VHH binders against F-box associated domain-containing protein sdz-33 (sdz-33). Designs and how they scored, part 29

Target 1, 300 residues: F-box associated domain-containing protein sdz-33 (sdz-33), of Caenorhabditis elegans (q9u232)
Amino acid sequence: MATVPFPILCLPDFVLQKSLKLMGVVEHLCLSILSKNIKQLIATLKGYPKCFSFKFVPFTSLTVVGERFKHFSFRFDIDESSQNANLRSYTDEGTYITLTVPGFTVKHWIEHVAYVLCRNNSIKLVLWEPNIDEVYEIVKDMRTVEVVIVSSEIQSCHLLKLFPSLRYLGVYKAPISAQILTYNLLHLEVKTKVTLNDILISNCSNFSISGNDVSDKELNFFMRSWIKGSNPRLTKFYIRNSLRVRDPYLETVLFQNIDYIETHKKIYWRTFEISRPDGTKADVMWDPLYNSYFNMTVQH
Short names: E, the ipSAE of ESMFold2; O, the ipSAE of ESMFold2 at other seeds; V2, 0.75 times the mean of E and O plus 0.25 times the DockQ between their complexes.

## First folded at step 18 (VHH; framework vhh_7ubx_2)

Design y2 (from x2 with S32Y; at its last look DockQ between E and O 0.57; V2 from the best seeds 0.00; counts 0 for: pae O 2.5 > 2)
Fold by ESMFold2 at other seeds, look of step 18:
Structure y2 (fold): chain B 300 residues (1-300), chain A 119 residues (1-119)
Amino acid sequence: as target 1 above (300 residues)
Amino acid sequence: QVQLVESGGGLVQPGGSLRLSCAASGFTFSSYVMTWVRQAPGKGPEWIAVISSGGSTMRTDSTKGRFTISRDNAKNTLYLQMTSLKPEDTALYYCAKGVPWLRDYMDYRGPGTQVTVSS
């Protein structure tokens, strides 16, 4: 004979809702696994700030990214035999805890966190030498907006086949391939070595490069090539260089054989305009103190 | 009226094991979250493990995974399996109805069972 179940918590809903609004993300996740009613209440709690997204490092960790870019980290504890997974984290009072739900795998945890805490279930994948097919099976039903590769190698063809609508790709450790460079990405972020030729063949709309020291002569060649029609899809090009000693001749070297107009001069950065013969214009900005940033934005 | 009665404590050598039980009556046990709490001499209470009616759990790392909470809803009984016991685990252990962080879990608890770990 069945018994009539009561809620795990006996508090009136208005008192419980007030208490929940005083708690943090970790406490909400804890309570959400203890009660179906609490899980639903947390997921639909009005006027309460939730996470904007979360970062998934396959089989390693899950980080919830909340307001003001606060990060709440969870480590997976995976049982090899069953593939069941637990989460471990700290509470606001500093107690380290382990959360267990019978039968939960990593996939179940991703879906649960997205349901309870994440407004739009967007996810940033950080791939650390994983089996890409296994990762795909975990996240295929999620809105994947970012992929970052932190490995010594990439199967570029396979990655692009599994994620054919990929819009943002970060490559932090592996050598960048021509297939990725020429792919029609909205955003490409590279923290590995790239050559001037790699930059010139790229087909992304927004290209961000760091961890390289691109010379002033190379930037000059790039801009002259752009004026002649290279990188036709490019809308934003950003380079973070190492800090350098100020060079009083930098402007002359950078704009050699380029017609330009200085459009704004500030203490921390200067702005210039260059043009293609067809009238297409781009804004160029850099840091005059150390030449540590170069930014080019194509005007609409 | 809620009644919770703990048993299974005692004196045990370091490295030993104990299984604590909590017999529940006066409420529909299978519908409630249950918690094990311990209180060492001169210390405040410390919750150590929580279990939902469906078997989801959370536990503090202070026990380093050595303690396992479980329940038998047919017998209205909550359990704590303790292994690899250390002198630091010496405390009064009691069960409570409810969830830590919510005020009423401390209002419904048993008198506790003493666990003493010494050579």
Scores: ipSAE 0.445, ipTM 0.837, lowest interface PAE 2.5, mean pLDDT 80
Fold by ESMFold2, look of step 18:
Formats: C-alpha cells, sequence, structure tokens
Structure y2 (fold): chain B 300 residues (1-300), chain A 119 residues (1-119)
C-alpha cells in the first residue's frame, strides 16, 4: 500500500533541531542509538541546555541530572557471560523500555551518554561493592568529583591516587583511614565510626558525621582546639548523634573554659558565637530540647 | 511505491510460538528504522519493538522480553519472534517504517497479520 513518507531522519537539519528541542532526555537517548545523524545533531545542538552532570552506580544505574536538577534514571541489564549491557528507563508517557546496541558494555553506555547528553564528563560514583580497579577502567576518561562508599571495604590510599579531582567523599560502612581524613576534600560525610582524634586530624572544609555518639566533653575539647588553630580549612562541621538526649544545662560541660556570646535563644535551638585570637568567628548551633545535633559554621 | 506485507500470524495455543515476517519493497529497506506495532480489538495501537538499520533496538516492557525484533537486509525482511504467547497478546500485528514518536510513521505501514491466542 503506497503512502506519503515523513520520516524525521529526512528533515533538514534546522527543522530537525526544532523537533529535537521539543523532546526530553530519554527520547534523545533513544533516537541517538537509532540514527547516527540524530546522534551527531543532539551532541552539537546549539542554544539547547545539556544536562549538568551524571551519577553512576557501577553495573546498576546511571542518572543524568538536567536543568533545575531534574533527574533521569537508567538501569543497566547486564549479560554476565558477554558483559554486554542493555539500558532501561521510563519514557515521559510512562512506558518502560529497553535499549540494546550490539556489543555495548557499561563503558560504551557511559561514553555514549556523556557524548550525547552531558556538557562535561564529570561523574559521581556510588560504590556498593567496589572492585576499584574495574570501576576505574570504566570511568578513567571521566572527571570523578564525588564518591560515596556504601560497602564495608575499600583501598583508601588507592582510591585517592586514582581520583585526584575528588571534592566530595561519603563513607558509610568502611573504616575511615588517616589518608582520607587528612585529604583536602571540600566535603566529607561519614556514617561509620570516628573518634575525637579522627576529627582533630581532618583537613576537609565541610565535615558531616552521623551514627556516632560524640560527647559534650569531646565537643568541648574540639572547640577549644579549634580556638587554638586546629582544623584550619574547616568551614562547616555537623554532627548528628544517635542519642536523642543531652544535658540541657549547656554551660556545665559543652562550653567549659570557652568564651562565647549567645546570639539566639529559643526552646528548640540556641546559637552561640566563639572566636579565635586572630578574630575568626564561628557560629555554634545546639538543640537543647532534643539534643541530637551540633552544628558549627566558620565565618569567612 | 512503498509496500509492507506482514505474514506468519494465526491461531496458537497459550505458551506457543510464532514468527512474524514483514516483506518490504519500493524503498531502500537497509537504510530505514523499522517498527512492529500491535492493536488489540477495541484498543489503540501499541508499538512494541523498533530496530535501526545497524541493529540497535528499543522494546517496550509490555511483552516482558518474550518478543525479539530482527531484520535481514539482504532479504528486505523484518521479523518478530514471539514466544510464550498469552491470550493478552491477541492482536493485529503490523510493521511500520520509522520511529514511534513520529505520528507520520503510521502513514507507512502494512495491513497487518492477525495473531489469536486461545485454548
Amino acid sequence: as target 1 above (300 residues)
Amino acid sequence: QVQLVESGGGLVQPGGSLRLSCAASGFTFSSYVMTWVRQAPGKGPEWIAVISSGGSTMRTDSTKGRFTISRDNAKNTLYLQMTSLKPEDTALYYCAKGVPWLRDYMDYRGPGTQVTVSS
């Protein structure tokens, strides 16, 4: 039966560009594996904002972050015998689809997605059971800026050598090492056990700790050490203790032998200011009612 | 000038298999993306699988991996291998030239072949 054709692959480049700008990220990825012309056009599309970055969970998923922090998730379906990988996602219409390119491995998908959809090769890794050398071989041409370790094991020194641009590190189960603590990270998040000594040797700018029971005496010692010049890169320090109750009479332990100014007092939270001799100030926030967190922010 | 002719449908028992074919003529088959679509009685059309000239594919989860699209460019023929057929797969199956998100892909389709799954 004869009909009049109108395939998108025959449109002039300008008209095709207008059509592509009306489509979402998943549709762009789908079209990019179906046509080399469309792949090239999407990759070079002018005046169209590409995705900001992406998050990679090795052998599990890839999430692309678009404008206004919209997230587009893709799941890997891997054939263990061949290491070929299919990519799965939902369309905007709610249809779950599987994409297959002959011979594509996880590495091929990362390279393809980065080429087509992303404005840079920055990557966030979430490591569940890391074989770090295998992961490195997949992502070595990407700029790894964030790593979160969920598994119970890592080779800490090896990790830092492989990813020198690392700015954010999360450690949820694995023991934390002195090499990680002293590294010049922008942000360190820890949900594994840390000691007062670990806190004092740390060299990160933002330090977030949860799942620990840091006492008022330990926090007092930390603050006195900070006043004397410890932790010189620290700008934000946050602790959420697992215990929900602390002594509401703050001045008896937490601020012992510390000069401070109380700047705000409410039932649910109090704010204090402490200073170094050189004039550097920090705001300390404490919750006397539920007593579950300590927050210190260094000014300037 | 474009001609698409489906074959291979019929009556089959639940759990059975069929291989549908789509013979193409009047265009350079090897250069085009091809799609299988099905339409159950009283329902709108549902695309189920797409294949590029180079063999890349896209498929919907509605068939749960039981259907495989393939093509033979030397024979100008598109295939759909169906396995583990269920009564819900009863539909008219037809091939189309092009991708599902272009409304015009329905302009270049065959008359279809009926698949009926019943005991």
Scores: ipSAE 0.527, ipTM 0.855, lowest interface PAE 1.8, mean pLDDT 80
ESMFold2 (binder alone), look of step 18: mean pLDDT 83; pTM 0.829

Design y3 (from x2 with R103A; at its last look DockQ between E and O 0.57; V2 from the best seeds 0.00; counts 0 for: pae E 2.2 > 2)
Fold by ESMFold2, look of step 18:
Structure y3 (fold): chain B 300 residues (1-300), chain A 119 residues (1-119)
Amino acid sequence: as target 1 above (300 residues)
Amino acid sequence: QVQLVESGGGLVQPGGSLRLSCAASGFTFSSSVMTWVRQAPGKGPEWIAVISSGGSTMRTDSTKGRFTISRDNAKNTLYLQMTSLKPEDTALYYCAKGVPWLADYMDYRGPGTQVTVSS
C-alpha cells in the first residue's frame, strides 16, 4: 500500500488556511521561512497575545508565549564575526531543529517573528550585563513594555529615556535611582537595596520588594504616611522578607496610631482594613509569625 | 514525472567527508522546497535537512552540524556536504521534493545513494 501525497504547500488557499489554524507556534515559524506565500497567510491569522521575551547573556534567546501558558523557547546561535544568527527550537520529539535564513541577524529574527506570530508589537527584555545601546538598536522598532535588570553595571536612568513605553521594571542588582522610583510605572519590582524613604517617594501603581528586611516600625510609618496621602498612585504593595521569627515585643508596633478594622486574626495570617480621610480603603494581609510578607491592596 | 537521482555515496573512513548530489528533473526545481533524508538499516526514515528556493534552511541536530545542505538552481542540483563522518552515519541517503515532517511529502523521492562509514 502507498501513501497518497498531500503536501501542505500545494493546497488551495481555503484548505491550506484550515490546516494552518490547527498548527502551533513551532510549525508556523518553520513554514514561514520556507514559503513566502505561507508566511503571508500565517501573518493574517489572529496570532498570539505576546510573542517574545528576550534574555541577553549568557546567551540570547526568544520565548513566544502561546495559548494557555504554553511557552516556546528559541535560542540564537550567533556568528560573532558577521552577527548572522541561526534560530534553534526544541521539538516535542526531543531534538533541536535549527532554522537559517541567509543574512538574518538577531534583529531580523525579532522582526520576522513579530510579523508572522504576534498580535501586538510588545516585548519583555531580561538584561544581565549587556551593552544597553546595542540592545536598543536591536529592539528599537518594538514596543518595549517590560525590562528586568539583573546586572549591577547598567545605568538604569538611561533605560527610561530609551524605552518610553515601559510599564514594568524589575531591578535586581543595580542601584535604584530617584528617577526610577518616581517614574509612573504600572509595576516596579525591586530585589536590590531600598530604604523606607525610597518606598515613600515611589510613584508606581504596583510595588514589589524582595530581599530587603522591612521592620514592623517601618511598615507602621509607611501605613500612617499612606493614610495621610502618600503614594497616591499605589494600588498594590507587596514585601517579601526572609523568614525570621518575629520579635515578640514588636507585635503592637505595626498597629500603633492606626485606625483600622481587623477582618481576620489567625496565628498564620492576619488581615485588616485602613482608610484615608476621603474614604479610600486598603486591605492589608500580614504574616504575624515570621514577618515574611506584607501585602496591601488599595481599592481605587 | 518527478525524477530525483542521487549520487556521490560510497565507502569512507571515520572522520572522512563526502559530497552527495541529487539531480532533479520533471518539475520546477528553482521554486521547490527540497529535503535530504536518510534511512539506516532496520530503522525508519529520518529527515536531516531542508532548503527553500530562496536558500533558507532547516535541519535537525541529529547530525550535530556536520552536514550542510545547498542547491544550485542553474544546474537543478541539490547537495549535501558531509564532514567528520561517523559509523552511525551509515545509511541510504536520498533527496525528496517538499517539506518532510508530513509523511506524504516522502512519496516524491529518489532511489538513494549508499553511504558506508567503516574502518
Scores: ipSAE 0.448, ipTM 0.825, lowest interface PAE 2.2, mean pLDDT 79
Fold by ESMFold2 at other seeds, look of step 18:
Structure y3 (fold): chain B 300 residues (1-300), chain A 119 residues (1-119)
Amino acid sequence: as target 1 above (300 residues)
Amino acid sequence: QVQLVESGGGLVQPGGSLRLSCAASGFTFSSSVMTWVRQAPGKGPEWIAVISSGGSTMRTDSTKGRFTISRDNAKNTLYLQMTSLKPEDTALYYCAKGVPWLADYMDYRGPGTQVTVSS
């Protein structure tokens, strides 16, 4: 059985607002294309939390994140000849539906969804094999704050020029360039190959790497370099998913020639404190078993 | 005095096509949202397609894209083009004024037209 029906035409706006507050995000989007009055009421609805993040996978999907971090995904169905796009989703009752607005392209859907469902125009892009200039034309009126590059090669200078609000960058399978490493990002996430030298030249505040086998000797060198002033903007440095078995002599190798204070010791994790000569301190968390390889947090 | 009158139903063989019509009067059709609903024997009503005054549509995929809703505002007429009909499409089909999820749109519906798909 399908969704319980709610007719419209003669309802006062106050009664409509009460009904709309009982509905979910997907139902709001559906109703917003059926009536300009309902679209406006939903967009300005008080006492109903707006979605707070907005993810676009070009020509594939939109995802919005609402209250309690609930995700709502919408898939594009695009006519290649006209570039008109339909949007598909499941209702709360599990019915798969297709939404059609005459003349709507992917860009029109992004603008509509942002207006109706979201608090702002901030957007995350997930790029598989993009024509980046084409993607930019679709999202240029949005504020692009996060980009994830999955498997495509993108010219680093061009990317950074197109998205001046960029604060979060993920690089998964594409080669990472010195231009990206030295860029002043809030967060850089890397799942592609990096070297110790790549880490040392990085200028991001939060650096997360996965799927790399950084040795304890290399981490020792990094920490000694940090103590001497390397990575001056660094606040958090995190490595996980090591492919190696941990060395039972961990403290001897990792902290060789480093003055430290052990601040916490449990079976499953330990913390240490290291300091720069200027008094700046960092907490280092170490998992003595597996998988949470290294976590360093600078105390500013 | 909303009046909705469906037509175009009948008996059809599997794989056949029908075009249902809904003649509307007693309200401003061109500014109204319209819905097609079906009700199979012994089952509750199921909305299948909705069309706005501007031509935006919402449809369930229970019909797998075989049914197309349209309207002619000059003739105050709503249509449902049905293709590749299957025995599970056998139902009473009626049009309704309004949207499926707001208030009781069943008070603004026609008597329906029977569609029967033989085996």
Scores: ipSAE 0.511, ipTM 0.850, lowest interface PAE 2.0, mean pLDDT 81
ESMFold2 (binder alone), look of step 18: mean pLDDT 82; pTM 0.823

Design y4 (from x2 with V99I; at its last look DockQ between E and O 0.54; V2 from the best seeds 0.57)
Fold by ESMFold2, look of step 18:
Structure y4 (fold): chain B 300 residues (1-300), chain A 119 residues (1-119)
Amino acid sequence: as target 1 above (300 residues)
Amino acid sequence: QVQLVESGGGLVQPGGSLRLSCAASGFTFSSSVMTWVRQAPGKGPEWIAVISSGGSTMRTDSTKGRFTISRDNAKNTLYLQMTSLKPEDTALYYCAKGIPWLRDYMDYRGPGTQVTVSS
């Protein structure tokens, strides 16, 4: 007969671990408060969702997006009066379970969730509350790679000092600063107001803008500036404008004084190629009927 | 061996309260996870509340927060405090040793106590 693959004293854990691998994140979170052994086994599982969002104020919530559990969102709300955690699943029509752990506070819940679900995975912070030092004290031992500011009262400069290795930043309602714009981010997403000058001074690799209606004249100036060498680190530039009816023969404003090659032409989208003098090319994708997006991708 | 005996059921009017008890013997109660389950006639069993050895609990939405699980480890007794009872709560209520979703942990249960809520 073959040898036992691991010690017999671990057999109950092996059976339990196989059962746990067949369960979802909600079951894992629920089971993890019932036994230290189960908590530890769940924390060792591979294939946990890669992206977790912690939203501060008015409630702590966890949005789970991952490859293993078919991408779903759920709410993990902490009730301030009882310190109970309420689990609700948006994907499963708002199913909820109430969890209670004697002595737990919000900080204990976040530490528990991070230990069980977020080990060695990226953490997304969604900041609705301006006290960033308190947030940092809660999450400083976690792997924070993405922050989204959804508040008008966040000190952007302080944020970058607390998270110096930050790669992804979203600024949705707070004023954006030159310090953020010139920071070497992998990805910068803005939904707050930005100017043409803000775009031109930016130093991120991928720049995504929405909630700003950038005119064809401004996009033309941006492209002419890029051809002359502006935004040297830029690889992807994306603007999503508000929908509007557009006269299709106004495209000559967008490409005025720009040498381009049209590379794809369909009713719903068109693609163009522009070049720098050094031979660097960029693909521009544009919706000719409704100027709802502009996408420029640099060929590196 | 493992013995679980429920008590405290009965006939109660809507809006009333009951406290169910589950006397446990034949195992180390203070180190076990305990569950209350209910089953209406002709329906499948439904777990409603779970309590760990350390007092952590989870509860389903089905009772709308009206039921509270607790334990007394010195008396080897599990409790379910039921309030604001409704006709839909009419069922056989039994305690079980183990954790929902981990089927092997639900191998031991009591015979149950009947709760009937009628006008």
Scores: ipSAE 0.593, ipTM 0.886, lowest interface PAE 1.3, mean pLDDT 78
Fold by ESMFold2 at other seeds, look of step 18:
Structure y4 (fold): chain B 300 residues (1-300), chain A 119 residues (1-119)
Amino acid sequence: as target 1 above (300 residues)
Amino acid sequence: QVQLVESGGGLVQPGGSLRLSCAASGFTFSSSVMTWVRQAPGKGPEWIAVISSGGSTMRTDSTKGRFTISRDNAKNTLYLQMTSLKPEDTALYYCAKGIPWLRDYMDYRGPGTQVTVSS
């Protein structure tokens, strides 16, 4: 042998820490299953990703979201009889790998990834499967801050029972329930059909709606209702309509029977102010050229 | 001194099986991470499987699950079970002490054992 042996695992912790800071997320995860010393060192490093996405049947995956919107995806290969799971991913050098830890289930992997890579144990769930009890058993010891429901089969009232401190909820293809609409969420994003009544009963602080065609008359009714005290927790309201044609009748439709002050006027956007009788004000932005969005921000 | 000696190579027909062994001495084998590496003619070295002291493994997809790394800590021996061998598996196979991506794992390796897959 011509080369002097120098195993990096025998280096002082300071030198190992400097080397580890030059490596990516996937390499950190790989090293963490191979050495307990490196696992502990990685867990103390700053600047780590804060969340992961969990998808269950027809496939199961974990996405770790890093700084600057970098995403790192891991796929589970699950043995149905034993529930043991392997992870698969690409390294930063482009090698496709399979990781195996004896006896690890999906739950063990989630806990391991959170320990190594997710400093505050906050998670985002993307639910593709109807049985949320199984998902809950995997993640119940984590701090779930955001859930996105993609499956049309998930019963939304059961979800709130499992995650009573939930802050962010997205509902993409499932029917939206009154329990979800009236829940005191920080943020609700909806890509499924909602009615004017659904909007009026909502109790979230930030409400984002897309994939719906809400008319200017419906928005007028909403604003008149808000002026009279509806949606008392609302801070931000955003609607992105699917297809719109320019509406030349802005004052005769959108602001009918509403006292307002125009606060900004440019070729491509206009901003208005409306008020409740108690003095609470909201800024409304409307696109008079394309009529493709409605944005209301309540001043608090 | 770290010493690693591979054995079990040879000539085998496509579809055949082979079990490589690596006898280790001069370090605490039971607490060490071990790696199998191969080097095909005219190519650079390619790590193919890694095993921790606790039995956790990492393997490349290049072998498509046909190769299994294992260890016997009582015998200070590392193994590579190879199945469904193909001509592209022809290479010098050697064991190494250490983890891929860490600079020095190639410095603690054996002389290797030749595997040749030919009809």
Scores: ipSAE 0.557, ipTM 0.871, lowest interface PAE 1.5, mean pLDDT 79
ESMFold2 (binder alone), look of step 18: mean pLDDT 83; pTM 0.836

Design y5 (from x2 with V33I L102F; at its last fold request DockQ between E and O 0.71; V2 from the best seeds 0.65)
Fold by ESMFold2, look of step 19:
Structure y5 (fold): chain B 300 residues (1-300), chain A 119 residues (1-119)
Amino acid sequence: as target 1 above (300 residues)
Amino acid sequence: QVQLVESGGGLVQPGGSLRLSCAASGFTFSSSIMTWVRQAPGKGPEWIAVISSGGSTMRTDSTKGRFTISRDNAKNTLYLQMTSLKPEDTALYYCAKGVPWFRDYMDYRGPGTQVTVSS
């Protein structure tokens, strides 16, 4: 930068550290591949990102998420013959650059970026038909907190054993297994087919379902089961159905054999309260004109 | 005293190739970071590629991958292999010792070699 009066690579380490603190994430990454001493110095600074994410269909990108959710995006450019990978990004002034380190693969880049830039080594994975063992070898020294699986295949027991810090799991196309349903996740998001039984055996705190059409009778059965004690860890339950015209007698179907209190009634939404015998309450929200959402939130 | 002397420029047809060389003396070349810079007529300098002592590189997208930086530490020589040359590549090309984000890197540079791309 113009604020340094002489070449940065000739400065004493303490002056060099002060200069580096004035630079951004991309400049740090660039400098880290140019000098082994600069790499080590940058790694000793306070880490910038709390986590980063990957897109692995193919191994195409890395996003580094810093403080206040600032995002720094890097794209892999992989040479098919050698499997060596270049990393591409924009500088702060908007110049698109390519970084090359002899012999670096995607694994080497992940290890390098984590070593240089990551403070707490938390990682989010977005997986497109992955070799899960290869992904694990790349990220095993990271704390994997979120995985989204968009492929039609999942190795549920293997996945859960490899990533014991997992809190959020999204499954978009693969059939969902009992192992996943009963795992104590903070969030489970599914876009694949689930049955009423799958919902009833689930052990996550927040359950989000889309791409399904769950009938009012099935929702009624779920609520009656919840009142009797099913889903004891559930805090939030969200279903997005296809749009349809609501039966004008919804209360008689949805709340059949359920004691409830209507807590809010507007043109755009209505809310209801249901209770377990032990006094635990849940708020249920629905749209009286179009049945595209069912929301239930358990009160503490 | 740092000395850098570029060679290999000249007139070339569009689509042609050139290999620029930079002979270095007066410093430990094998441990130094080296940069190619170009300056088109009436424009400011533009760094195009950087190479570390170990062979790691950084390059701008302005050349669309047509230019390759390399070094031979045994010969104290920096290279720029240029291919698929276009008229907009016409510029004075010079090598520099150091990293482009620090303004002082231009104080360690050669006089340059002219590359002209025209029919």
Scores: ipSAE 0.619, ipTM 0.888, lowest interface PAE 1.1, mean pLDDT 80
Fold by ESMFold2 at other seeds, fold request of step 19:
Structure y5 (fold): chain B 300 residues (1-300), chain A 119 residues (1-119)
Amino acid sequence: as target 1 above (300 residues)
Amino acid sequence: QVQLVESGGGLVQPGGSLRLSCAASGFTFSSSIMTWVRQAPGKGPEWIAVISSGGSTMRTDSTKGRFTISRDNAKNTLYLQMTSLKPEDTALYYCAKGVPWFRDYMDYRGPGTQVTVSS
């Protein structure tokens, strides 16, 4: 086992560290390409919060999110003949800059940004119909934890094979496959058409649906099915509906043939409790005025 | 001590080109980060391009990609290739040793070369 040297070995580096702590994320990236010593000091800088989110839009941009949820975006400028890529961004002072490293491709930039600016090698992808195999080759050394499919119809079995660490999947326009629905995701977000049967076969832990008008009768069927044991991994279920004035008598449709306890009654939201026979309970929160959302959260 | 001497300025028509040179001595040029700075009449200094010893660069968008920084380590010389020059590029151009945001590029600079872009 090796002993760690005391930190007094390089006094100029310690002075540089104080200066670097006063600088922003974009300035750190700029300095990191100019000197290997400064790159290492930034990557290991104590007392400076690393960015906790790293998002890649293939061949378009990178975005990192730092302390206080400040977003830092970097746009690629790619030479098609060499595949060399420049990176463009605004400094904190508002100056728009271009960064060039000889021989850097998109993959080199991803690895560099993750190393110097981010807490870990986790990455989120937003896909606007790119070649998914080409994207995989770029990010394969990263831990891909989230994918949002905006407008492509990527083959579901291929996607899931390429990204075994996937925990979050968003599907916005493409039809959703049964393979994705039954996959054990932590979170599935859907903004495309989803049927009641699609909901019932799903195996995700958190299911978020928008852009669908799910009726009270369909929600009633879902809840009765859940009580009987459907969706065994589900812990959170959220639907955002269109705003409309609710008929006050529709509460009886929603809870027809369901044993429940109303736990809170507020002007703009109401909470109910339903139970499975095994003792598992869920909180249902519902918008009594506009029927704009339905939220079910499984207890314990 | 650091010595930097710029050359290549002059009067040029709009749309023209110039290549500025900066001859360096008194330090190890090949291991140093170098910066071009300009100062237009009535304005403060503005860094426009930076180059590392390894050839990595950073440039401001104020030049809209019309200026290219380069270096020749064998000749201890820094270059700024300027194209499509505009009247707003009229300024004193000088080279500096060091990086923006640290004070050392203000303390290690040459006297500059005048670039005037006019009809």
Scores: ipSAE 0.673, ipTM 0.898, lowest interface PAE 1.1, mean pLDDT 83
ESMFold2, look of step 18: ipSAE 0.586; ipTM 0.871
ESMFold2 (binder alone), look of step 18: mean pLDDT 83; pTM 0.831
ESMFold2 at other seeds, look of step 18: ipSAE 0.581; ipTM 0.866
ESMFold2, fold request of step 19: ipSAE 0.561, 0.577, 0.552; ipTM 0.867, 0.866, 0.868
ESMFold2 (binder alone), fold request of step 19: mean pLDDT 84, 83, 84; pTM 0.842, 0.837, 0.845
ESMFold2 at other seeds, fold request of step 19: ipSAE 0.522, 0.592; ipTM 0.854, 0.875
ESMFold2 (binder alone), look of step 19: mean pLDDT 83; pTM 0.834
ESMFold2 at other seeds, look of step 19: ipSAE 0.547; ipTM 0.863

